# Miniprotein binders against q9bqp7, part 153

Target 1, 240 residues: q9bqp7
Amino acid sequence: VPQNWFPIFNPERSDKPNASDPSVPLKIPLQRNVIPSVTRVLQQTMTKQQVFLLERWKQRMILELGEDGFKEYTSNVFLQGKRFHEALESILSPQETLKERDENLLKSGYIESVQHILKDVSGVRALESAVQHETLNYIGLLDCVAEYQGKLCVIDWKTSEKPKPFIQSTFDNPLQVVAYMGAMNHDTNYSFQVQCGLIVVAYKDGSPAHPHFMDAELCSQYWTKWLLRLEEYTEKKKNQ
Key: E = the ipSAE of ESMFold2; O = the ipSAE of OpenDDE; V2 = 0.75 times the mean of E and O plus 0.25 times the DockQ between their complexes.

## First folded at step 12 (miniprotein)

Design wd3 (at its last look DockQ between E and O 0.76; V2 from the best seeds 0.76)
Fold by OpenDDE base, look of step 12:
Structure wd3 (fold): chain B 240 residues (1-240), chain A 103 residues (1-103)
Amino acid sequence: as target 1 above (240 residues)
Amino acid sequence: SERIKRLEELAKEILRLVEELRKITDDPYVLYLLDMAELLAEFALDAAKRGDLEEAEELLKWAIEYLEYAVEEVKKLGVSPEIIERLERVLEEAKRTLEELRK
C-alpha cells in the first residue's frame, strides 16, 4: 500500500464532460524544472531484473546488427515514434491550426494502422499537453485527451515493430497513462476529468492497431502501482 | 578495497557526466539514454558497495555504452565542438579506467 495515497480522480470535478467541445485542443508547454517527469520516474524505478533483460536483448541485437547497426536501429525507432506523434497531432488538430500538413508524415504504415481507431476518436480536448500533479510533485507530457467511442480518455500512442520487444516488455505504459490521468485530474490548468485510458499500439506494416482500453477500475489498479513507483523514486533520490 | 573504491569513483564519474549531458539537451531520445546510464551507474555503485565487483563492472560497461550513444546523439543535435570534445575525453577516460579495473 502506498504511504502517500492520493486519489486518481478528483471529486471536485464533474464527470460530465461540459458539452462545450473546446474549439481548440489545449497545448500547455512542458516547463523544464526540477520536478521529475512520469517517464523519468518509471525509467529510474526499473528493477535490476528488467534492466538485465533489456541489456541481454541489446547485446543480442548488437550481435545481429553490429554496434552501428543497433545504434541506427534504436535512433530510427525514436525518430519514427516522434514522426508518428507529429502526424497524429496534425491529424487531430483543428484545420485552422494545421500548419501545412507535411504529406510525407501522413504516408506511414503507423498512420494507416491507426485509421480505424481515429474513426472512433472525437472531442479532442488536449494534444501534446503538459500535466502537473502539484501534490505528488511529478509532471508529464500527454499525447492526447479525447473521446474514444464516447468515453473521455487519456490516449497514449505507441509504435511497435515486430519483433520490437521494447513496447511489449514495457509493462509501464498503463502506469504512464494513469500517471497522466491523475496529474490532469488535479492540474488547475484543466477544468475537466478523465476516467478512462487508452493505449494504442500502431504497427509499421499498416496492420490494424491494437487498442488497449482501460476503464476506471483498471485505471485505479494501475494508479496504486504508479504511486508505489513514485514513492520508490522519491526514496531513491533522497538517499543520493 | 582499492578496487571497490575505484569502481565507486567510476560510477560517480558516470553520474556526473549524465548530469552534464542533461543540462545541454531536452531531446527525448537522449534523455532516455541518460536515464539508462544513470540507472546502470547507480546499480553499479550499489553492487560495488556490496562487493559484487563483477556485476559492478558489467553494469558500468553498459552505462558507458549508453553514454557513448548519448554523446553521439548530442553531437548530431549541433552542440558546440568544444563541449563534445570535453565529453568525449571524459568518456574515454571512463572507458580506460574500466578496462584497467577488469585486468
Scores: ipSAE 0.807, ipTM 0.915, lowest interface PAE 0.6, mean pLDDT 91
Fold by ESMFold2, look of step 12:
Structure wd3 (fold): chain B 240 residues (1-240), chain A 103 residues (1-103)
Amino acid sequence: as target 1 above (240 residues)
Amino acid sequence: SERIKRLEELAKEILRLVEELRKITDDPYVLYLLDMAELLAEFALDAAKRGDLEEAEELLKWAIEYLEYAVEEVKKLGVSPEIIERLERVLEEAKRTLEELRK
């Protein structure tokens, strides 16, 4: 795929902010679909080397924790991620009563970890919302679209547990963000576009989360890499 | 070769099991396990086509392990016992087939 012949931004959409209107964040439901999701494209285009590294990590964990311990550890990683996203959706909802609903979700190290980031987040436009790229034919479920320090971003919330590598790929995080961004910018359910990204890595022990801001130029660079992964996926499935 | 054909057939059976399991759950952890099993089975098919039989066998062993974990997790989600029993039988047959091929 040549660079820039499928741009991440939609030239037919305004990048200028409208006069503000207080509205409920968009939450487009994810539909059952035969076209691939972003996460599936990324997982199915892992190299053999990456897969062997993950298997080596798995065997090391089993040696340390036992097989039952490994299974419990990995299932807990996914459970904590799910709880984290649920808690953030609740916190960022415009008419939420924090005094009651699901207070147990708000008590976690991950939520403590992101508090300093949340102080800089405002103007939430979408939460846990489906996106589809009409031309390139892929879908996703983005975590959040909101302003971070005054810049409208696709925000992706990630959990991380130090010092061990987790089973989810962290090296693909920028590709995931730009894939969601490109899809949103070409999805008829959205009337606006986003030119920046933010990856927030939260820690179980409550240590301050690490924000990774992606300006438009950086997003365009990762977009090129996403297009290559999407092409690789398409060719792989065409041969099956 | 006969061994190549049997390894390819086993990989395709694993892929059918993955597809079946996707239809009965949307649990993110189970879907991760299924994605890994699928990728490993696809790598095994490719290795078998190249004649890399030892690589194909090892990749299939790992794919089956991920499927075992997936079935165990599906049991915890409260899926029908009759569905679980059928899945366990098919998976046990796959394991037996791979063990026979490694001899």
Scores: ipSAE 0.705, ipTM 0.871, lowest interface PAE 1.1, mean pLDDT 83
ESMFold2 (binder alone), look of step 12: mean pLDDT 85; pTM 0.855

Design wd4 (at its last fold request DockQ between E and O 0.73; V2 from the best seeds 0.75)
Fold by OpenDDE base, look of step 12:
Structure wd4 (fold): chain B 240 residues (1-240), chain A 103 residues (1-103)
Amino acid sequence: as target 1 above (240 residues)
Amino acid sequence: SERIKRLEELAKEILRLVEELRKITDDPYVLYLLDMAELLAEFALDAAKRGDLEEAEQMLKWAIEYLEFAVEEVKKLGVSPEIIERLERVLEEAKRTLEELRK
């Protein structure tokens, strides 16, 4: 049990979407500060076993591709991810911002992959927006807050390339989503509450993306795990 | 032992490099590489304190590899040549130190 328990949901916020669909999604900029990001907390609290597995994979890839080949491969993975997020932000943004769509960003297998998911996405409330949990002292940049199949979700978009085990090994994606949910639900910059999460895994070959829906119960379970990781991080940094 | 002390010092030097690199970029990919380097250097430091020299050396090797990647990426981002040269020198010194300790 976490020593510093805090609820994921804010009882002071109504679950009712305020009927005023904001005409424009929120985009709060991430401020650089001493407060750790969700990603930093998760990365800094990986176990030795997790690290060892990642390093074994890296070493295998270096043997296969060479060092320069692996560098290029890894750089390309991050670049493709970035471009995918930029494309999604463009797609999900109101039409006025669409005039500057780089058509080249839309011509990706990843975008093709998520088309069926995008059909079920509506009521976009936030895109690439910063969240801060003032009490628990962490920040993050969430990808999207929108309705998925009529349920308001924090949506996290992931790219996968077969045989990239990285996404399958990132058991921390659900933790990231609930961390953003908990922060948003208690961030004064947001007037609404999110009770669900959605992880969408997009594929480079354009095959249908895989949606991982997280209901309120599952979110609560992962929230407890997130709190434990945050405590571990906090303790680790106090001892340094 | 002197070897333990030197491994600890090397781990601390890597951590200093991570801190310096974090000051010059907010690039998410570089930050990822730096987080990995930091984590590995911390594991190395803990291993050294426990007297597990093999683990410490292995973790430091991996940390240095991430720093190499980070420096190369920062170079692509248009950071001043003077800063890059300084970082490369420190990194090369760290590599040499590790190789000396592994003998």
Scores: ipSAE 0.818, ipTM 0.920, lowest interface PAE 0.6, mean pLDDT 91
Fold by ESMFold2, fold request of step 13:
Structure wd4 (fold): chain B 240 residues (1-240), chain A 103 residues (1-103)
Amino acid sequence: as target 1 above (240 residues)
Amino acid sequence: SERIKRLEELAKEILRLVEELRKITDDPYVLYLLDMAELLAEFALDAAKRGDLEEAEQMLKWAIEYLEFAVEEVKKLGVSPEIIERLERVLEEAKRTLEELRK
């Protein structure tokens, strides 16, 4: 039970977007400051057990690939993730004619993997957009806010190649989504709120991506877990 | 007690290096490596305060490995050779200090 509970949803805000809102998705710039990001909070609150698992995996990979091979592998995982997110932003943005595109960016197994998901995505409201929770003092950069099968969601895109213990575990993915959701719902840059989440795991070989839908009740359950992680982070850094 | 103090000072030196490197780049991979080094150095401080020297040394070894990866990545960013040389000297001294403490 968090000591500083705060609701994930904003009672003063509509569940549905205003019809007068612009057709161009929001892209709020991320501001550098001392306020911690969602991903930093989650990473800095890893348990020793999680770190030991990660280090054991790292040592196995180094034995298999050599140290230089491991460095290249992990650097490439980050690059492919970056390219995937850039491609999705480009695909989902109506201003693609104003942006220079790299056609090779769009030719990937990950993009093929998500095609069936993209057919169910509509009403894009935000892309690669900063969120800030002023009361709880954290920031983030959400991937996408759009309707999925008729439900407005915070959508988070994941590549399957990322090793689960190396970067973030699947268990932390829901925390990331709800942290973005809670921040957006209380951020004055947004006029609407979102009550559902979607995690999409894409595959390098183009196999159909796996969607993981989170309804409002599930989001509320994970929100409590997020608040505990944020509290743990705050207490840890308070004593530094 | 002397060994505990030296481990604590090494961990604090690692934390100072992490903060210096954060000011050089916003590269997501480098920031991830720095965050891991920070976490491990903080675990090492906690272990040293509890007198668990073996845990503290292991955590510092892992933290230094993440910093090695981070400095290598920062070299690719075209940072001043003087800055890179200083970072490498600090990192090499940290490695030598840890090897001395393990003996």
Scores: ipSAE 0.707, ipTM 0.874, lowest interface PAE 1.0, mean pLDDT 85
ESMFold2, look of step 12: ipSAE 0.696; ipTM 0.868
ESMFold2 (binder alone), look of step 12: mean pLDDT 85; pTM 0.859
ESMFold2, fold request of step 13: ipSAE 0.687, 0.698; ipTM 0.869, 0.872
ESMFold2 (binder alone), fold request of step 13: mean pLDDT 85, 85, 85; pTM 0.856, 0.857, 0.857
OpenDDE base, fold request of step 13: ipSAE 0.813, 0.786, 0.814; ipTM 0.917, 0.909, 0.917

Design wd5 (at its last look DockQ between E and O 0.77; V2 from the best seeds 0.00; counts 0 for: pae O 2.9 > 1.5, SAP 70.9 > 70)
Fold by OpenDDE base, look of step 12:
Structure wd5 (fold): chain B 240 residues (1-240), chain A 103 residues (1-103)
Amino acid sequence: as target 1 above (240 residues)
Amino acid sequence: SERIKRLEELAKEILRLVEELRKITDDPYVLYLLDMAELLAEFALDAAKRGDLEEAEQLLKWAILYLEFAVEEVKKEGVSPEIIERLERVLEEAKRTLEELRK
């Protein structure tokens, strides 16, 4: 049990979206602070086994591609991910911002992959927006807050290349989502709360993306795990 | 042992490089690479303190690789050539030091 238990959901916030759909999604900039990011907390609290497995994978990739080839590969994967997020932000943004759509950003296998998910996405509340948990002292940048099949979710978009299951093997993606949920639910910049999470894994080949829906119960389970990781991070930094 | 001390010093140097790079970029990917380098250098430092020299060397090798990636990305962002040259020099010195310690 976490020593510093804090609820994921804010009982003071109404589950009812205020009827005024903000015409424009929130985009709060991330501030550089001494406050750790969700990603930093998760990375710094990886188990020795997780690190070992990651390094073994990299060694194999370097053996296959060479060192320079692996660098290029890593850079390309990141660039593709960035472009995918930019394209999604453009797609999910109100029509007035659509006039400047780089059509080239929309012509990707990843965008094709998520089309069936995008059909079920509506009521976009935030895009690429910073969240801060003031009490637990962590920050993050969430991809999207929107309704998925009528349920308000924090949506996290992931890119995967076949056969690289590595992103799928990141057991920490659910932790990231609930960390963002918990922060948003207690961030004063937001007037609403989220009870669900969604991880969408998009594929480079345009094959249908895989949605991982997280209901309130599953979110609560991962929230406990997140709190434990945050405590571990805090203890680690005190001992340094 | 002298070898343990040198590995610890190298780990600390990598951690210093991470902190320097964090001051010059806000790119999420670079920050990810830096977090990985930091984590690996911290584990290397712990391994060296335990006397697990082979593990420390391997972890430092990977930490340096992440820093190489970070410097390359920061270079693409148009950071001043003088800063990049300094970072590249320190990184090459770290690589040489590691190679000397592996013999």
Scores: ipSAE 0.121, ipTM 0.557, lowest interface PAE 2.9, mean pLDDT 87
Fold by ESMFold2, look of step 12:
Parts: structure tokens; sequence; C-alpha cells
Structure wd5 (fold): chain B 240 residues (1-240), chain A 103 residues (1-103)
């Protein structure tokens, strides 16, 4: 269905490390540029119905909390996500020592929530690392590339609390993962590729996180949906 | 009509402010707020062109709120007080204009 179909996997690459692969996780810096990010593409291709539903929820929260209360709530949710990602990068980095870690960063229900997942994570290849799809012209910042239960995955960490914040949508999370995967597999900064994805939803109260594993077939199905969203974005911006 | 044209002009002013703010921040939260304001202003332009004035006005009210949040966050980032005061004045003028058009 996409007019600009492109394969998610690169046949010229191995999904296994070779002897020359770096032992320190890659952290490619994100450069400001004019090509769109994955998150911008997904946000800018929300349907009007999706936006109206989110805005109605926002209006109800503003009625309950006031504008200042809602602003503080939304800002805090975003901050909690940021701190969670920082903590995970610290925990998963082999260069960090315990005394260099912010102890308050490590004290959260979200970190407790993912402990059982982290026991199955090994062989970290990338952390908070930029990816760029040279041909399709989009960029992203992936959270983690590591083995999960022996399978090399692009791993995306999500926080969740109730009620659900409007900043994150469960529907689009698989699209983010496959977009990062496709970009990494065709990015010259990376010498390996990944065929699997993992979405980990962590909870503020420390309840066990939910892993959502995506095998290669499932990734290919979502890849097609991502390409459609990217086409929609491109067409929308061409007419502006 | 005059209301349609003024709503379109207001939406375009919001879009210009979004682009200006995007140049002075890399904060992912602010960029999210700006993306939402952009999307809502674009929907408002479309609604105004269809003559759906009540929809356009509501969409612009929502876009302005996201933009207010964005300006407040940029203010915390230590941007020049002169730039912040100008941004706040432009935003207050947009709010006043929208309230005049809703009556």
Amino acid sequence: as target 1 above (240 residues)
Amino acid sequence: SERIKRLEELAKEILRLVEELRKITDDPYVLYLLDMAELLAEFALDAAKRGDLEEAEQLLKWAILYLEFAVEEVKKEGVSPEIIERLERVLEEAKRTLEELRK
C-alpha cells in the first residue's frame, strides 16, 4: 500500500556481534536538522478524532485541577519519564560506578517495576542513541539495543500511571519501535542490525512491568503501518 | 467573511510563534507542546476555510493553551527576559483577539 516501500531489514548486515563490535554501548548524538523525527511524524499524523478525544480529556482534567494543576500534572508526568530513562541508561551503562549514580534517580516505583525485565537484559549495544534512515529521511532517538532473553531487540521503555497521560499512546508505541529499527538497520553509524523489538511498560507503584515482545514478523507488519504514517506526514508537509 | 479571514490570520500568527519558539529550545516537552499547538492551528485553518467558525475558535483556544504552557517552560530555561516579554505580549494579543471574535 505504501508508495515508497522500503525493507525494514538490511540483507548486508548480521544480527550477531562480530569480534570487532564495540564493548561500550553506542551513543550517537542527535543532531538538530530539518528532517522529521519519529515522534513528530506520529504526532503530526494524529487524526482529528484522536485529537478531539485527547482535548476533551484535557478539558475534564482542567475542570478538576485548574489550568495550573493540569500544567503541573502534565509537566511532572514528562519529568518522571525523563528521570526513568536517565536511571535506566545509568543502570545499563558498564561505565557507570555505583558512587557516580544519583541515588534519588534509582529510587522509584518505575525502577522497581522493571527489575524482573532487567534480569533478562544483557549485551547492551546502544543507549539513548540517535538513528537516521538515510533513504526515507527520518531520525529518532532510541532508548536501548540489547539482548532480551537471548534475542537482540530495540527496547523502548514506557512509564504508565492511572489515569493514562495524553502524551503517550499505546497504539503508536509499536510504530516507534519499528521506525527506530528500520532506521538503525540502514544507518551507517551501526555495523549490526536488529530483527526484534520490545516495549516495556513500567508502573509507578512498582507493579511488575509488562513486556511486549515483537518478533520479526510482527515488526514487518508494523513497519508497513509506519511507512503509511511517514507518507501521510510527507504529503501533508509538501502541501504546506 | 471578516471573521473567517481574522480566524485564518490568528491561526497563521500562532504558527509563526510556534516556529519562532522551536528555534530557541531543544526541550522535548516544549517541542511536544509546540507540535500540538501547530496541529491544532492547522486544523483551525481548515475549519475556518470550511466556514466552521465555532470549530475554528475552539481549536484556536486549545492551540493557545499549549502555546501558553510552552512559553512558561521556555521562561524557566533562562531565555532572555526581553524575548519572553515579547512572546507573552504576542500571546496575550492573540487571546484578546480570539475573545473579541467569539462574541
Scores: ipSAE 0.607, ipTM 0.837, lowest interface PAE 1.4, mean pLDDT 84
ESMFold2 (binder alone), look of step 12: mean pLDDT 84; pTM 0.847

Design wd6 (at its last look DockQ between E and O 0.87; V2 from the best seeds 0.00; counts 0 for: pae O 1.6 > 1.5)
Fold by OpenDDE base, look of step 12:
Structure wd6 (fold): chain B 240 residues (1-240), chain A 103 residues (1-103)
Amino acid sequence: as target 1 above (240 residues)
Amino acid sequence: SERIKRLEELAKEILRLVEELRKITDDPYVLYLLDMAELLAEFALDAAKRGDLEEAEQLLKWAIMYLEFAVEEVKKLGVSPEIIERLERVLEEAKRTLEELRK
């Protein structure tokens, strides 16, 4: 049990979307500060086993591609991910911003992969927006807050070259999503709360993306795990 | 042992490099690479303190690799050549030190 328990959901915020659908999604800039990001907390609290598995994978890739080839591969994977997020932001942004769409950004297998998910996405509330949990002292940049199949979700877009049909195959991504949810639900910059999460795994070959929906119960379970990781991080940094 | 001390010093040097790089960029990818380098260097330091020298060496090798990636990305972001050259020198010294310790 976390020593510093805090709720994921804010009882003071109504679940009712304020009737005014904001015409424009929120985009709060991330401020550089001494507060750790969600990503930093998760990375710094990886287990030796998780690190070992990642290193084993890298060793195999280096054996196959060479060191320079692996560097290039890693850079390309990151660039593809960045371009995919930029394309999604463009797609999910209001029509006025659509005129400046780089058509080349839209021509990707990843964009093709998520088309069936995008059909179920509506009511975009935030895109590439910073969240801060003032009490728990962490920050993050969330990809999207929107309705998925009529449920308001924090949506996290991921790229993969390999199928990830199970949420367990997404590693710490569920923790990232609930961390963003908890922060947003208690961030004064937001007037609403989210009760659901969605991880979308897009594929390079254009095959249908896998949506991993997280209901309120599952979010609560991962929230407890997130709190434990945050405590571990805090303790680790006190001892350094 | 002298070897343990040198491995610990190398781990600390990598951690210093991470902190220097964090001061010059806010790029999310670079920060990701730096967090990995930091984590691996911390694990290496712990391994060295336990006397697990082979594990420490391997972890430091990977930490250095992540720093190399970070420096390469920082170059693409248009950081001054003087800063890059300094970082590359320190990185090459770290690599040489590790290679000497592995013999």
Scores: ipSAE 0.369, ipTM 0.705, lowest interface PAE 1.6, mean pLDDT 88
Fold by ESMFold2, look of step 12:
Structure wd6 (fold): chain B 240 residues (1-240), chain A 103 residues (1-103)
Amino acid sequence: as target 1 above (240 residues)
Amino acid sequence: SERIKRLEELAKEILRLVEELRKITDDPYVLYLLDMAELLAEFALDAAKRGDLEEAEQLLKWAIMYLEFAVEEVKKLGVSPEIIERLERVLEEAKRTLEELRK
């Protein structure tokens, strides 16, 4: 149980937004600051065992590809993720037309992978938008807030290549989603709240993406785990 | 004791480099690389304080590799050549120091 508990949901906010309110999704710019991001908190609270397993996998990849080859591999994985997120933002933005998009972005296997998910996405309210929890002192950049099969969700898009790395940090995916949710629900830049989450894992080969839906109860359970990770981070940094 | 002190000093220098690089970019990939280097250097500092010198040396080797990746990415972002040359010199000194400690 966290020492400094704080609720994930804001009882003073509507969870049923006006259907006609926004015509353009919110995009709050991420600002340079000294408070930690969600991803930094999660990265800095990895266990030594998790880090050693990840580094073992890395060493095997270096033996196979060479050091320069592994550098290019890793850089390309991040580039593909970046391009995937850019493509999704473009697809989900109401201001974009097909002829205005970079057609190279639309030819990704990752985009093919999520097509069946996108058919169930509507009512996009935020895209690539900053969130800040000033009380708990953390920030993030969420991917998307939209309805999925009629339920308003914080949606996080993940890419995956096959075969997958040995070490799995899938435990952190739900923590990332609820951290963004909690921050958004208590951020004065937003007038509504979200109580559900969705993690979408897209595949490079175009195989159908796997959605993982998180209802309000599940989000609350993971919120407690997020608060513990945030406390671990804060305590760790007090001694520096 | 002298070897422990030198490993602790190297870990602290790596942490200083991380903070310098963090000030010149907000690129998510570079920040990820810097976060990994920071975590590894912190684990190495703890290992050195425990007297686990082989673990500390390995952790520092991994941290330096993440810093090398980070400097290369910063070069692609169009950062001042003067800053890049200084960072590369400091990083090469860190690599040579670690090699000397392993012998």
Scores: ipSAE 0.639, ipTM 0.848, lowest interface PAE 1.3, mean pLDDT 84
ESMFold2 (binder alone), look of step 12: mean pLDDT 85; pTM 0.852

Design wd7 (at its last look DockQ between E and O 0.79; V2 from the best seeds 0.72)
Fold by OpenDDE base, look of step 12:
Structure wd7 (fold): chain B 240 residues (1-240), chain A 103 residues (1-103)
Amino acid sequence: as target 1 above (240 residues)
Amino acid sequence: SERIKRLEELAKEILRLVEELRKITDDPYVLYFLDMAELLAEFALDAAKRGDLEEAEQLLKWAIEYLEFAVEEVKKLGVSPEIIERLERVLEEAKRTLEELRK
């Protein structure tokens, strides 16, 4: 049990989306701060076993591709991810805020992969927006807050070359989502609350993306795990 | 042992380099590499303190690899050549030190 328990949901916020659909999604900039990001907390609290597994994979890839080949591969993976997020932001943004849609950004297998998910996405409330949990002292940049199949969710978009049909195969992504939810639900910059999460795994080949929906119960379960990771991080940094 | 001390010093040097790189970039991909390097260097310090020298060396090797990625990406971001040259020198010194310790 976490020593510093804090609820994921804010009882002071109504679950009812205030009918004022903000005509424009929120985009709060991430400020440089001494406060750790969700990503930093998760990375810094990986287990030794997890690290060794990742490094073994890396070493195998280096053997297969060579060092330069692996560098190129890694660079391409990150670039594809970045472009995918930029394309999604463009797609989900209101037309008036659309920078000239680089049509080239929309011509990706990943975008094709998520088309069936995008059909179920509506009521976009935030895109690439910073969240801060003042009490728990962490920050993050969430990808999207929108309605998925009529449920308001924090949506996290992921790219993968390998099928991830199960939420368990998404590693710490569920923790990231609930961390953003908890922060947003207690961030004064937001007037609404989210109760659900959605991880969307997009595929390079354009095959249908896998949506991993997280209901309030599942979010609460992962929230407990997130709090433990945050405590571990905090303890680790006090001892340095 | 002298070897333990040198491994600890190398790990600390890697951590210093991570901190320097964090001052010059907020790029999330670079930060990923820096976080990995930091974590690996910390694990290396712990391994060295336990006397697990082979593990410490392996962890430091992996940390250096992430720093190489970080420096290369920072170079692409248009950081001054003088800063890059300094970072590359420190990184090369770290590599040489590790190679010396493996022998």
Scores: ipSAE 0.784, ipTM 0.909, lowest interface PAE 0.6, mean pLDDT 91
Fold by ESMFold2, look of step 12:
Structure wd7 (fold): chain B 240 residues (1-240), chain A 103 residues (1-103)
Amino acid sequence: as target 1 above (240 residues)
Amino acid sequence: SERIKRLEELAKEILRLVEELRKITDDPYVLYFLDMAELLAEFALDAAKRGDLEEAEQLLKWAIEYLEFAVEEVKKLGVSPEIIERLERVLEEAKRTLEELRK
């Protein structure tokens, strides 16, 4: 139970975007500052047990691949994720033409994997856009806000080839989504709010991606867990 | 003991290096390594304060490894060779200090 509970939804804000707004999705720039990011909060609140397990896995990977092999593996995984997000932003942007898109960027198993999901995505309102929770003082960079099968969602795109034990915060994907959602719903740069989330896991070989839909009730349950992690972070840094 | 004080000082130096590196890049891959180094150094500082010296040493070793990863990635970003050389020198001094404490 958080000591300083705060609601995920904003009762003063509509959950239906203004239809008269321009069709160009929001892309608020991420600013460097002292305010912690969602991923930093989740990483900095890992338990000692989680850290030791992660380090055991890392050392095993280094034993199998060598130090240089491990560095190459992790670098490639990060690069593929970055390219995946760049391609999705390009595909979902209404302001692009075929000549503006890198054709090699669009030729990806991950992009093929999400095609069936993209058919159900419409009404894109934000892409690669910064969010800031004005009261709780944390920031994030959300991937997408759009309708999925008629429900306005914060959508988080994931690649399946990800060394989950290496990055402990990725086990907290639902917490990331609700943290972005809560921030967006209390960010003055946004005139609307979102009550649902979607996590999409894409596969390198092009196999159909797996969607995980989060309705408002599920989001509220994970929001409580996010608030606990944020509280832990705040107390930890307050005493330093 | 004197060993506790040295381990605490090394953890604090690692934290200073993390903050210095944050000033030269906001690359997400580098920031991930810096955040891990910070977490490990903070755990090491707590372990040293409790007198868990072997745990503190292990945690500092891991923190330094993450800093090495971060510096290697910063080199790919086109940062000044002068800055890189200084960072490598400070990092090697940290490794030498930790090895001396294990003797």
Scores: ipSAE 0.624, ipTM 0.837, lowest interface PAE 1.3, mean pLDDT 84
ESMFold2 (binder alone), look of step 12: mean pLDDT 84; pTM 0.843

